# Ledger of designs, part 37: VHH binders against Integrator complex subunit 15 (IntS15)

Target 1, 373 residues: Integrator complex subunit 15 (IntS15), of Drosophila melanogaster (Fruit fly) (q9vpf9)
Amino acid sequence: MSMSIDSNKLLLRKGDMKLDNYPTCAVEALTRLETLIASRNKQNMVMQIISEFIFLERTPKDGDVRKSQALPISQMNLFQEFQLIIALIEYFSRPGRDATRNAIFLSLFGSHLTPQRSKLLSRLISTAVSGSVAPLLSSAGTWMQQVGCKTPLSLEVAQNIVSDFISYSRKTPEQLKQLPMVGPHFAANFMVAVADLYLNEQRSPTLNPPPDALLDTITEWMMENPTLCQASQQPLVLPAGAIAMPFTTPLAGLLRWVVLAPLVSNRSAYSNLHLSLLRALQQLVSSGESTALPSQDLMQIVKSLQSYCARLAESKTDPQADAAYQKCMERFAQAVQIALSSNCITNQIQLLCLLESLPPHKLMKIVIEAHKK
Short names: E, the ipSAE of ESMFold2; O, the ipSAE of OpenDDE; V2, 0.75 times the mean of E and O plus 0.25 times the DockQ between their complexes.

## First folded at step 16 (VHH; framework vhh_4orz_3)

Design z02 (from x02 with S56Y Y102R; at its last look DockQ between E and O 0.01; V2 from the best seeds 0.00; counts 0 for: pae E 7.9 > 2, placed apart)
Fold by ESMFold2, look of step 16:
Structure z02 (fold): chain B 373 residues (1-373), chain A 119 residues (1-119)
Amino acid sequence: as target 1 above (373 residues)
Amino acid sequence: EVQLVESGGGLVQAGGSLRLFCAASGFTFSSYAMAWLRQAPGKRREWVALISEGGYTYYAKSVKDRFTISRDNAKNTVSLQMNSLKPEDTAIYFCAKDYMDRFRKLDSWGQGTQVTVSS
């Protein structure tokens, strides 16, 4: 076994770390990072240690001037990737402070991720779900909130969980069913992400429903865990000086699912999910704290209904005679009525004006008239 | 000044149970992990259990499934429920602030409370 000239140079700069003993060098690097992260003036060294000793990356040699946009090149083989995943599971399971664990997780995965690191993150989180590794899932939940639940990074993680546990699974594993109990913050943020992936014309040209097993899983989560939509409202445990990003509730995206479902599905699970969402909206009043429900998310529902009604007009079908449209509007009106009564919708005037643009529905008309002025 | 006061120790028969308490003051309790350590006569101090700021719990292999650590941030207390006690659990038990699984990073600990388990 041999070491490269670059690794010998870096060992002299970074103390006595030795690259020829993977994954031991990654574990030693993680331990050293705990002390280095507290120092703001050592962030360049932190990033070099992470890149070189944890992810086994090298910097491309091209460019005499500033070509600093070039991404590092991973030199990990598949066995080393597996070894790193196991080492990270063990590291994040160690006793310690939540703030330290979150600082390390965000240092590894909170920056702009290379494709190699993004794939590894997805495999790590799927492994943590399978193993019910609560401290790691807590850090993953914090990570999702900090990078944003609807960003490509978070959506990739969510898609991989759906693939691993829903699409390519014979039956839904118990570990996924228990995720709200093991990692409630991560489960809530995962729901935000998957709600954005399905029944969403901003993401797909057609209204693609979620897989049946995913729908059933989310419905069971909501029925069994009535406070789950509020799990991300707890203050984040972040390192000193970090700015906490605001949480995002899954309520609006899941409402889009249940309201638009009659256009694409006859699954009874949507009725159960709808009831659970109405209960969650009612609980906002009971808690004494109102979670803002962004009207922009609800306006997306209106756009999808407008598109459907335009197609009905092309076939000369009256929306008031269309059973699917009437069911969509019934569910939407019920949710809007409760949300307005609980004062949990932001920018209500704009939403009410947009709702008036839809073909009339008896219950929605009553709701709009009751809340004008 | 950080102050940690342990209580609840005593003499019990093997197979019995005991609950330890630690009252904490002099710091923002909810911002720190809390731990229990123990030291048998002539042995070095070993960690027993830890509970993070967010309530995540960790246990030494020798006590897993028998001991339960918990915290009450409103009362600034941490407790250790010890079930199925064995003679090898005999030790002075210490409450500690900001414990790491590497013993060199201990911040503060109390005077301790004696637990004695008879065979």
Scores: ipSAE 0.021, ipTM 0.578, lowest interface PAE 7.9, mean pLDDT 83
Fold by OpenDDE, look of step 16:
Structure z02 (fold): chain B 373 residues (1-373), chain A 119 residues (1-119)
Amino acid sequence: as target 1 above (373 residues)
Amino acid sequence: EVQLVESGGGLVQAGGSLRLFCAASGFTFSSYAMAWLRQAPGKRREWVALISEGGYTYYAKSVKDRFTISRDNAKNTVSLQMNSLKPEDTAIYFCAKDYMDRFRKLDSWGQGTQVTVSS
């Protein structure tokens, strides 16, 4: 078995391993991976080929192996990185099986990425967005689900997209606006990631709102396609034997945005987003899908509101007189009503109890009473 | 009235460790983020570490992996464990209460405790 791995590696070396043949050797490697990836017993070989011929990583020779769990260092220069990105875009644009494409993508960009590979991935995906490369974005969407939409890697990808398309542009590029049409699965998972980046105490010590252009973009997506959030629920096309990771919907994170927004912003865009979210929730009810809103995420919103109310109290401000709190609760109650009616919330009793701990709001009270059996 | 009382400062050699404490009173401790600030002689006050209401921790780049902030809501205390201290860490350290949303401001801090790191 060791001989076969060495033989295949040698075959790859004998043909195109001259550094002067980059990125040709990378493309050839990708082609060879198509055959190898189907074999469960050749995973190590696949990883070695990827490391050596695609990312040009050098394994530290035998000597200090013990001490330096040092991640392989890629010898790629900036030009080679650019070449690789172009090569990958071209490769993924070729006709092929979705399962194979996804398998290769997952092999290239596993859960444990070097900083260099991570950076390259972010650039690759941004380029794919810019070029509306649907097959690559499909693979990226699958990848994001498999590694987790709220992981550091996914967040980095999302942040880079925000930087590239939002931060450096006054006007949202058309390519980003079209992302839901070109790559709906990726768009949905992207929304999960970006929702996690803002108005989230876990990510920042302060409740930082999203950039205006991002908010507008997300709102537009949701208004145009209320079923976009369901795109994350699509079955994954994975290689044989692979286990699909659970999906995450953007609904909870976006709900957090709209509910907490009155505490930091008076922008009307949040009202539009809220309306779109309610519509999305209604659509989910009709589809019979029950797991759209994790109770834990909703509980986090409650905790944030509890803390806010405590601060109001210290300032001798009545929450009933606080316009921001009232608006938060109104939005929250409307969403919870729809979600509870559709049985889309797990651990409903706990949530209801926690909601009762908040200063009373007329609409919320009605909702709680209606569902508190 | 909000009261923040810092303690635990002192003289330590480079590479040594100190643990600072802050006792808080006069507000609902569990509803506020707590922070440590420091001010070196002739320098501006700078942020060192913050712990949110939910217990999430944040650190300045200069102290990352050396300092650890923690809180005890039952005792209304916040602590700063400082390891691998450097002469550059010499400063007066302040405990501060932070509003993290609509009321964004460091509105209260203590008298501070002196930390001196000798090379």
Scores: ipSAE 0.021, ipTM 0.355, lowest interface PAE 6.2, mean pLDDT 87
ESMFold2 (binder alone), look of step 16: mean pLDDT 82; pTM 0.837

Design z03 (from x02 with S31D S56Y Y102H; at its last look DockQ between E and O 0.01; V2 from the best seeds 0.00; counts 0 for: pae O 10.4 > 2, placed apart)
Fold by ESMFold2, look of step 16:
Structure z03 (fold): chain B 373 residues (1-373), chain A 119 residues (1-119)
Amino acid sequence: as target 1 above (373 residues)
Amino acid sequence: EVQLVESGGGLVQAGGSLRLFCAASGFTFSDYAMAWLRQAPGKRREWVALISEGGYTYYAKSVKDRFTISRDNAKNTVSLQMNSLKPEDTAIYFCAKDYMDHFRKLDSWGQGTQVTVSS
């Protein structure tokens, strides 16, 4: 009988990791995690190493939380956060297998992040955008698909990019403009997330348009990168045993922007974006992609239009005479026609019923009647 | 100790419906993604549907639009509504917890519940 202390168990001991040598202990932990992650039996050890030696967290004192695992408490100061960001950028820039980088990224930034880890993730990704760090952005794209582009974690990342590069910037930085070239999968997933933040009554009681600079950036991305909406179809490179989550395209959320925009804006950029979206939709439909326009997203557009028409009725305004409503319906009908002709809309009967509830529009009526059973 | 107890299986005619239930204990249920897996006789176990901790749902291609996964965090339960059942859906169905909460690696702790679809 022997008492074996393998090198992996030694990493759980504070003195064995030389914790007082930060960020050196984090770099050493990252290196050792590459072999530990290959073993599915070491996940508890991986989580402990990440918490204690990378994020410098400790377990709360006994009795603080009655019925749950103790939430870790960060002991990291601002300078150590900066040191970790630099170390992570250096780590992800090293030559290596994509599956290993993605496994480490997913282990560091899974869906149960503490608030401090979430803030550090957002700062890390913004730094990677500024530095055009393609390998890290590739891992971030995979991460965003795996946790879901519309989850709170992904939306926080998207909002911080908008803050860092749009809201607090005088001119859209070249690094953001180049994002589709440097990290196309991340750019596509970022568009899914940011589209959810604006012109979306599920997120806000009013239809808040995107900042003008963000709209212009997204429009330019779509015009100059015709296959960008298909970037989420790229194969995921995942660690052994992981289940690939379904991809989401940005088409539905951006369609909501262009369809609802006439209610709040006359900016010509929405017309350019609309044309780019129709082109992208046609390409996805021709490739057989069935998740381009989820029915649930289209129904939310209908609900927003119904609410607008109810307000018109209260002011005794005829929707057929309302220029904004007519423009919304023109754009909506064009996209719906493409999607219905390919049978790519889930729950078509329910969608058609909701569309019939809207005040008549000539093109939409033709589209509905062509597909009604 | 993690415990997952499946129920609601049985024999149904093709085109029929069943609702499966899973009672969960031994972990903070609301913090984890939950899933249904299935295993047909002589075949490997495959995932069927997943619901994230935040309520986002995902489905295998073979069951999309026919099955609906849902969760009740107050009761620590996850359920699977199965409509338009086909003989190909015959399998033992297992409830699963996210084995690592950031990799979507799923595992189960229960015996499963048998679903048999006759023609």
Scores: ipSAE 0.036, ipTM 0.537, lowest interface PAE 6.4, mean pLDDT 83
Fold by OpenDDE, look of step 16:
Structure z03 (fold): chain B 373 residues (1-373), chain A 119 residues (1-119)
Amino acid sequence: as target 1 above (373 residues)
Amino acid sequence: EVQLVESGGGLVQAGGSLRLFCAASGFTFSDYAMAWLRQAPGKRREWVALISEGGYTYYAKSVKDRFTISRDNAKNTVSLQMNSLKPEDTAIYFCAKDYMDHFRKLDSWGQGTQVTVSS
């Protein structure tokens, strides 16, 4: 007896709407979504089920859905949120198809999240990191790529992880150290997001360095696994008809860190990270992957250096005599040399032209001359 | 329940060859990438080789051109041909299920098989 999808929704409404049945109703809803998500024509129903039975969101009765731009408000209390997190962890830990898991995750946490769902997502992911929940982290990695690793939502997730695992702990927890092994795709995308948060003049007029423990963690990841950055390039397992969003590599952001670090810090950790990045770049050459470093990201580094040189000029300081600038350029030139040799940079000519606009550096000059041919 | 059973380990002289096998059960084998990991005494577990769902192969730098990973979807097996073995390759080798295609995502692994390379 093929109970009509409508009958199933009605049955869910009548039987599961009792608040006393949470989180059972949420788990049941998730199970039902497995069947519904495969159908292109039932997306609205999926969203409604998620809203009503998983997030306990009430649609204001009276308001013209069209007029009330008001985001649905969840009626979940803190305990229910906790229950949901546990339920989701358990659900994603069950055997199942990756495509289905990813589809469900994307349906739960789309690109337009309410503040409450966003907070819950961050907590969920932090819990998954803490518990080394590989399937959930895999879905989270896919999610992050689909919504964009540098979007506010992704950055919020990254910030929360930093807060939970770095800011409140003197020592990096073992669970975070193991993240590349447990969830390499997520780890890579996390690195994209976290790299965007620090030493980025587009975000802050001041070059804010990352916390020391974060820097050490990222450096350790990169040293242990130079191919980790390639994890962001993994094919996405998406539901039928879904379009995979382009990947973003953490290499550019991390390169920005190491190149600009001499302007704010003399810590040796940046040198280690730089070395690991160079190794990573070399590995890309061997894999035949050609698009690891967007020229735009590298141009951003150049702009930052230009700005710094302008400040030096104002102070009547010669960039050639500035040790920090020289160190920046040295690191930058080494990376660019490897990247250009591997043909991993897009729009190489534009980058080279922009690099020529900087005060001359011996090594950079050699690199530019070698490739302007 | 996901089960992975490794076999084929043993003692071999430097320069020798071994072939490891892994039998997988409890999941749709063809839908998942498979990997080999190894752990030497006192060292962390490291990634060795991975074969994707589509049959693409990836190798750690340390084993590149010496090791070959392959899979048989009909038999639910993954194998690792190890040539030109070195003492540094001495470790317990684990077969692992990769949750996502192409990298070190390990959600399940077997008991492992010991590989010892003598100088």
Scores: ipSAE 0.000, ipTM 0.226, lowest interface PAE 10.4, mean pLDDT 86
ESMFold2 (binder alone), look of step 16: mean pLDDT 82; pTM 0.835

Design z04 (from w03 with Y32N D61K; at its last look DockQ between E and O 0.01; V2 from the best seeds 0.00; counts 0 for: pae E 8.7 > 2, placed apart)
Fold by OpenDDE, look of step 16:
Parts: sequence; C-alpha cells; structure tokens
Structure z04 (fold): chain B 373 residues (1-373), chain A 119 residues (1-119)
Amino acid sequence: as target 1 above (373 residues)
Amino acid sequence: EVQLVESGGGLVQAGGSLRLFCAASGFTFSSNAMAWLRQAPGKRREWVALISEGGYTYYAKSVKDRFTISRDNAKNTVSLQMNSLKPEDTAIYFCAKDYMDYFRALDSWGQGTQVTVSS
C-alpha cells in the first residue's frame, strides 16, 4: 500500500512538529527530500517540507490577504538553529551523491532567502570552514555560482567569513588558510565575493582597502596555488534539468585590488599579490581558456583611474609626476599585456580605446600600440 | 578584547557535584548568549549548555537534568552547576560567547577549567 505522499506529510505534521522532536524531524525531512528532489513535479512539496520541518516556518493563516506577501517567519530559537547547523553538517558529511547534496543545498538556500535563512546559511558556511567540511563547502561553492558570487547573498556570506575569521581573530585561523585545499571551488568563489567588497568604487565612493589579514590570506592562497582561480571553472554537479550559471573568476577583482592599491596603500603585500596574479594569468594562457577577464571589469578599473586623474587635475598635479598613478599604470599594463597576449579579454578594442583615454604611461602605451594593430 | 575566565573545576567522585564559574569582559554581556563547552582528552569539543540573552536555557542530551546553567548580568558571570557527575564528564570546560564560538573554533579566550570525575 503505497502510502500517498500526502499521508506522509500529514503524519509528519501530527507527529514531528513537536518542538521536542526537533531536530529529528529536520533530519527525517532531509532524508525524504532525497527521494522527492529527483521529481520535477514535486518541487512545491519539497519547498513546503523544507519550510515546515526544517526551518519551522509558519505560513500566515489566510485571514489577512494583504499580509499574504509576507515572508514566512521562522519560529526557530537559538538552540534550534544550533541543532540545525549540527544536523546539516552531519547530513552533508554522510556518504552520498554530489548531485543530491547540491540539489538539497540549493533547495534549502535558493535565490530568494528570508533574512533568517540567510543568517543561518552564513553561520552554516562559517562552521563548515571551521570544521573543514569538504562536502558542504563543495555544495556552498556550487550555490554561490548558481546564485551569483557578487549577489547580496554571496557578499553577505563572504562578509561573515571575513568577520568571523579575520576581524575577530588575532591570527588567521589555520582552517581559513586551508580553505583552498579543502574546498577549492568555494575558495575561488569566495575570492570573487571578497574582491568585490573592497577597493570598489561601485560600492563606496571611497576606495576602502581590505583588512591586512585578509589581504595576506588571499595573497598566500594565490602564491601557493596559482591555479586556484581556475577552480571556479569546475563543472557543476547539478540536478537533472538545472541550468548551470556561468562562472566568475576572481582575477578581475583581485587585479582591481593590486592596480588601485597604490592610491590607498604602500603595503608590499600588494606587490606579491600582483606577481601571483600575473603568474595565474600566464597559467590560463597555457590552458587555452579564453574568458578569464571580462572587459567590463577592466573598464571599471580604468574609470577609477580616470576619476583619480580628474582629482589630480583639480589640484594642478601632473599625473606624470604622480608616483601612485605611475605605479597603478605599471601594474595594470603588465596584467593587460599578458591578458591580451592570451586573448582572454572580451571586447578588447573597447578596452584599448578606453585605456587610451588615460594620461599616457610609457609601458601602457607600448601595450596599446602592440595590440591596436 | 573579549576575555573569559573559567574557574571552579577540580577532582570529584562519581555522583558528586561541582559548580563552574566564568567571568566575562570586553563585550556587552547582557546582549549575548553564553555557553559552556567541554573537551575530553582525545575527543572533539562538544557543546554542554547554553543560556540566551533572555535567560532561556538549553542543554545537551548527555547532561540534561544534571546540569544547570545560569547567568548574572550584574556581575557579568555565567555558572554551570553540575550534579550527579559521571566519569564521562571528565573534560576541560570552556566558557563561550554565544554557541557560535563552538563552531568557529577560534582562539579560546580562556584556558578552561579541568573537571575530573573519578569512578
């Protein structure tokens, strides 16, 4: 007698919704989801099970139609959140198929998250980093790619990691240092997100440098593994019918860091990072991968430099005499030279034209002339 | 700087009782949940008890009905009354700010206090 999925849901409602049964009901729900997630026709049921039995969300009763657009409110207390995090870590640590894990993760933390789920996700990922939980980090990496590494949700996750491991720590924890080894895909996507958080005029009118410890950590990652940036290009293991979102490499964002750094900092770490980036770019050339640097991202760097030069002009300072500008342009020209030579920049002509709009730099001029041919 | 100083540990016979104390400083104590963790030799650190900002208490299954966590916001202290102690409770006990410190495995703010239960 194939107990109808409906009967199972009713049984879960009556028996498992007791607070004393949490997190058992959540674990059971996860197990049931493994079977349900494979069926396209049961997506609504999957979402309901997740909402009710995993996140303990109450749907507003029918009465206030106007409030019907209100996001479900989770009634989870702090202890339950803790229990859920532990349960999820344990679940993802179990032997299983990557496709199933990723599907479940994406179902739990889709593109539209409640503030509470978002917070929980951040905590979960931080915990996974701390515990070096490779399967969970793999799913998180996949998640970040699917939702987008520069989306508010991804940035929140990245910010929380920075807060937990950098801001509140005297020393960078070993677990964070090992992240590229434990979860290379996640590490790469994390780098995309953190790179977007700092030295970005799109986010702040002022160029805010990353914390020193973060810079050092990223630099170390890049120095130790020049191919780490390629980890973002790994094929996604997705459920059947799912569309893989395009990957983003951390190269452009990190290049922005090193190119604009002379405007705000004289730390030698940026030079090391720059060297590592150049090596990474050279490695990409050898692999034949053509889409590592979006031209739009590079154009953003140019715009920042244009803005800086405008300020110099206001102060009646010659950009040729400005040491910071010269250093920016030198770093930029070196990277662009390598990238252009490898044909890994999209819309190269537009970029070259925009670069010509900047006050002349000897090396940049050489690079431009070599490729406008 | 967050500082947590644990005290009250010692040697006790099975069935005995101990009371642990934690003095907290460097953060707004009344706005944070507090937790007790323990680590036995050769074992992973485990969660023991949690008290929320509002005074709600939660316990690991292994210590439920034996341990009682409490807090004094005026003194910035959290305590753990341990009754009916078992040899399995032998561990270094740590005080933590929030339960998340358990997961973060960040630098311990305190040295912990040793609890040894003899059979």
Scores: ipSAE 0.019, ipTM 0.390, lowest interface PAE 6.9, mean pLDDT 86
Fold by ESMFold2, look of step 16:
Structure z04 (fold): chain B 373 residues (1-373), chain A 119 residues (1-119)
Amino acid sequence: as target 1 above (373 residues)
Amino acid sequence: EVQLVESGGGLVQAGGSLRLFCAASGFTFSSNAMAWLRQAPGKRREWVALISEGGYTYYAKSVKDRFTISRDNAKNTVSLQMNSLKPEDTAIYFCAKDYMDYFRALDSWGQGTQVTVSS
């Protein structure tokens, strides 16, 4: 549906809105934004309406601000924050077009959010998980892909979900367990983010395993939802002219978990997760366009194994005799063999050379020899 | 208001190179993603390359490994280095920025710059 210039001006009368009618003014603003977002000439007005009437923000008044990029100051109290969350849940639950919901979500929660908006976003998403609010979770999944699943914004959301549903809960709520069925795209992107938070030496000097309940939840998701890793491959529904950012699957990060886990854990859930990852790799159809398993991520696994072997050398332990190292290498070799056969890895020559630098493992040697050129 | 002024186009032989420039004003350049679009004769406008505010780059499949987008936040400019040019690259090239946050929509504000690649 297109709008004339006169219709756009009629829909946007700042004086028609009353700030003391919260959350009613936010709901009205959301409706008016649907029309205004389509017009590139209205972006400053859109941002002002969002800031002033939805998030109740004002511009800083003190000091000599020489750049117009000063962050707005939130004036919301906790009651108004709760009211906004409820209003947004209701708004995104309305019947309607995915493109419209996604356009509004991305306008509210684009990149470079204020800390207050990021906190609200995390609370909103946790509430949507608890309520199984599929349309909102679909928009959140689109948002996470557009912002990037491993950016600070996405990692903050993922960490808050772990806090809300894993760390501060006696048992994993059914709504989190059902997330792959309710919002599969968001669940896949959440897995990319949480996989980056744990067993990752780029983020911590030590290999910190995920909480047991999170591991169990992720393992169950993978076992019971065989297409989940492919959910991000579905085309995004975006406003006209928008560019879909590249999708990411959780395969590489979860592979890092299962390969490195024997160094820090003996939980049997990692064996089940590993089997599910092998099945997902076997199901991949190579298109030659992009890969779910970038060589850089696999090289990170090799570097963590090299670090561990360096520590074994300091303690004069032979890697061939170390049960943990041998289990890591068996899982890694199985995954690498399947990924090479499925054409899921880019830049294979560099990876194979790096794999040869690791202390020997029987299956890995066979895999390397079979694919060496 | 927002201004994007393209330059650097011209006539070049197949296999040659050109560098396009875009001068931007009227918005906070360092906080916005920037892109190049093109429109070939008889074709719809398509995106070519994009650079995020943080410097991450993305390319259309047809130009990947041949074109390089870059930005200079001090000068408010974005550029497109085009190597190994093909006749199929002949188009009017437009500088673009998003008009909604984080790559939700891109459009152009200038007249563009013509690139013609002869065989």
Scores: ipSAE 0.012, ipTM 0.463, lowest interface PAE 8.7, mean pLDDT 82
ESMFold2 (binder alone), look of step 16: mean pLDDT 81; pTM 0.828

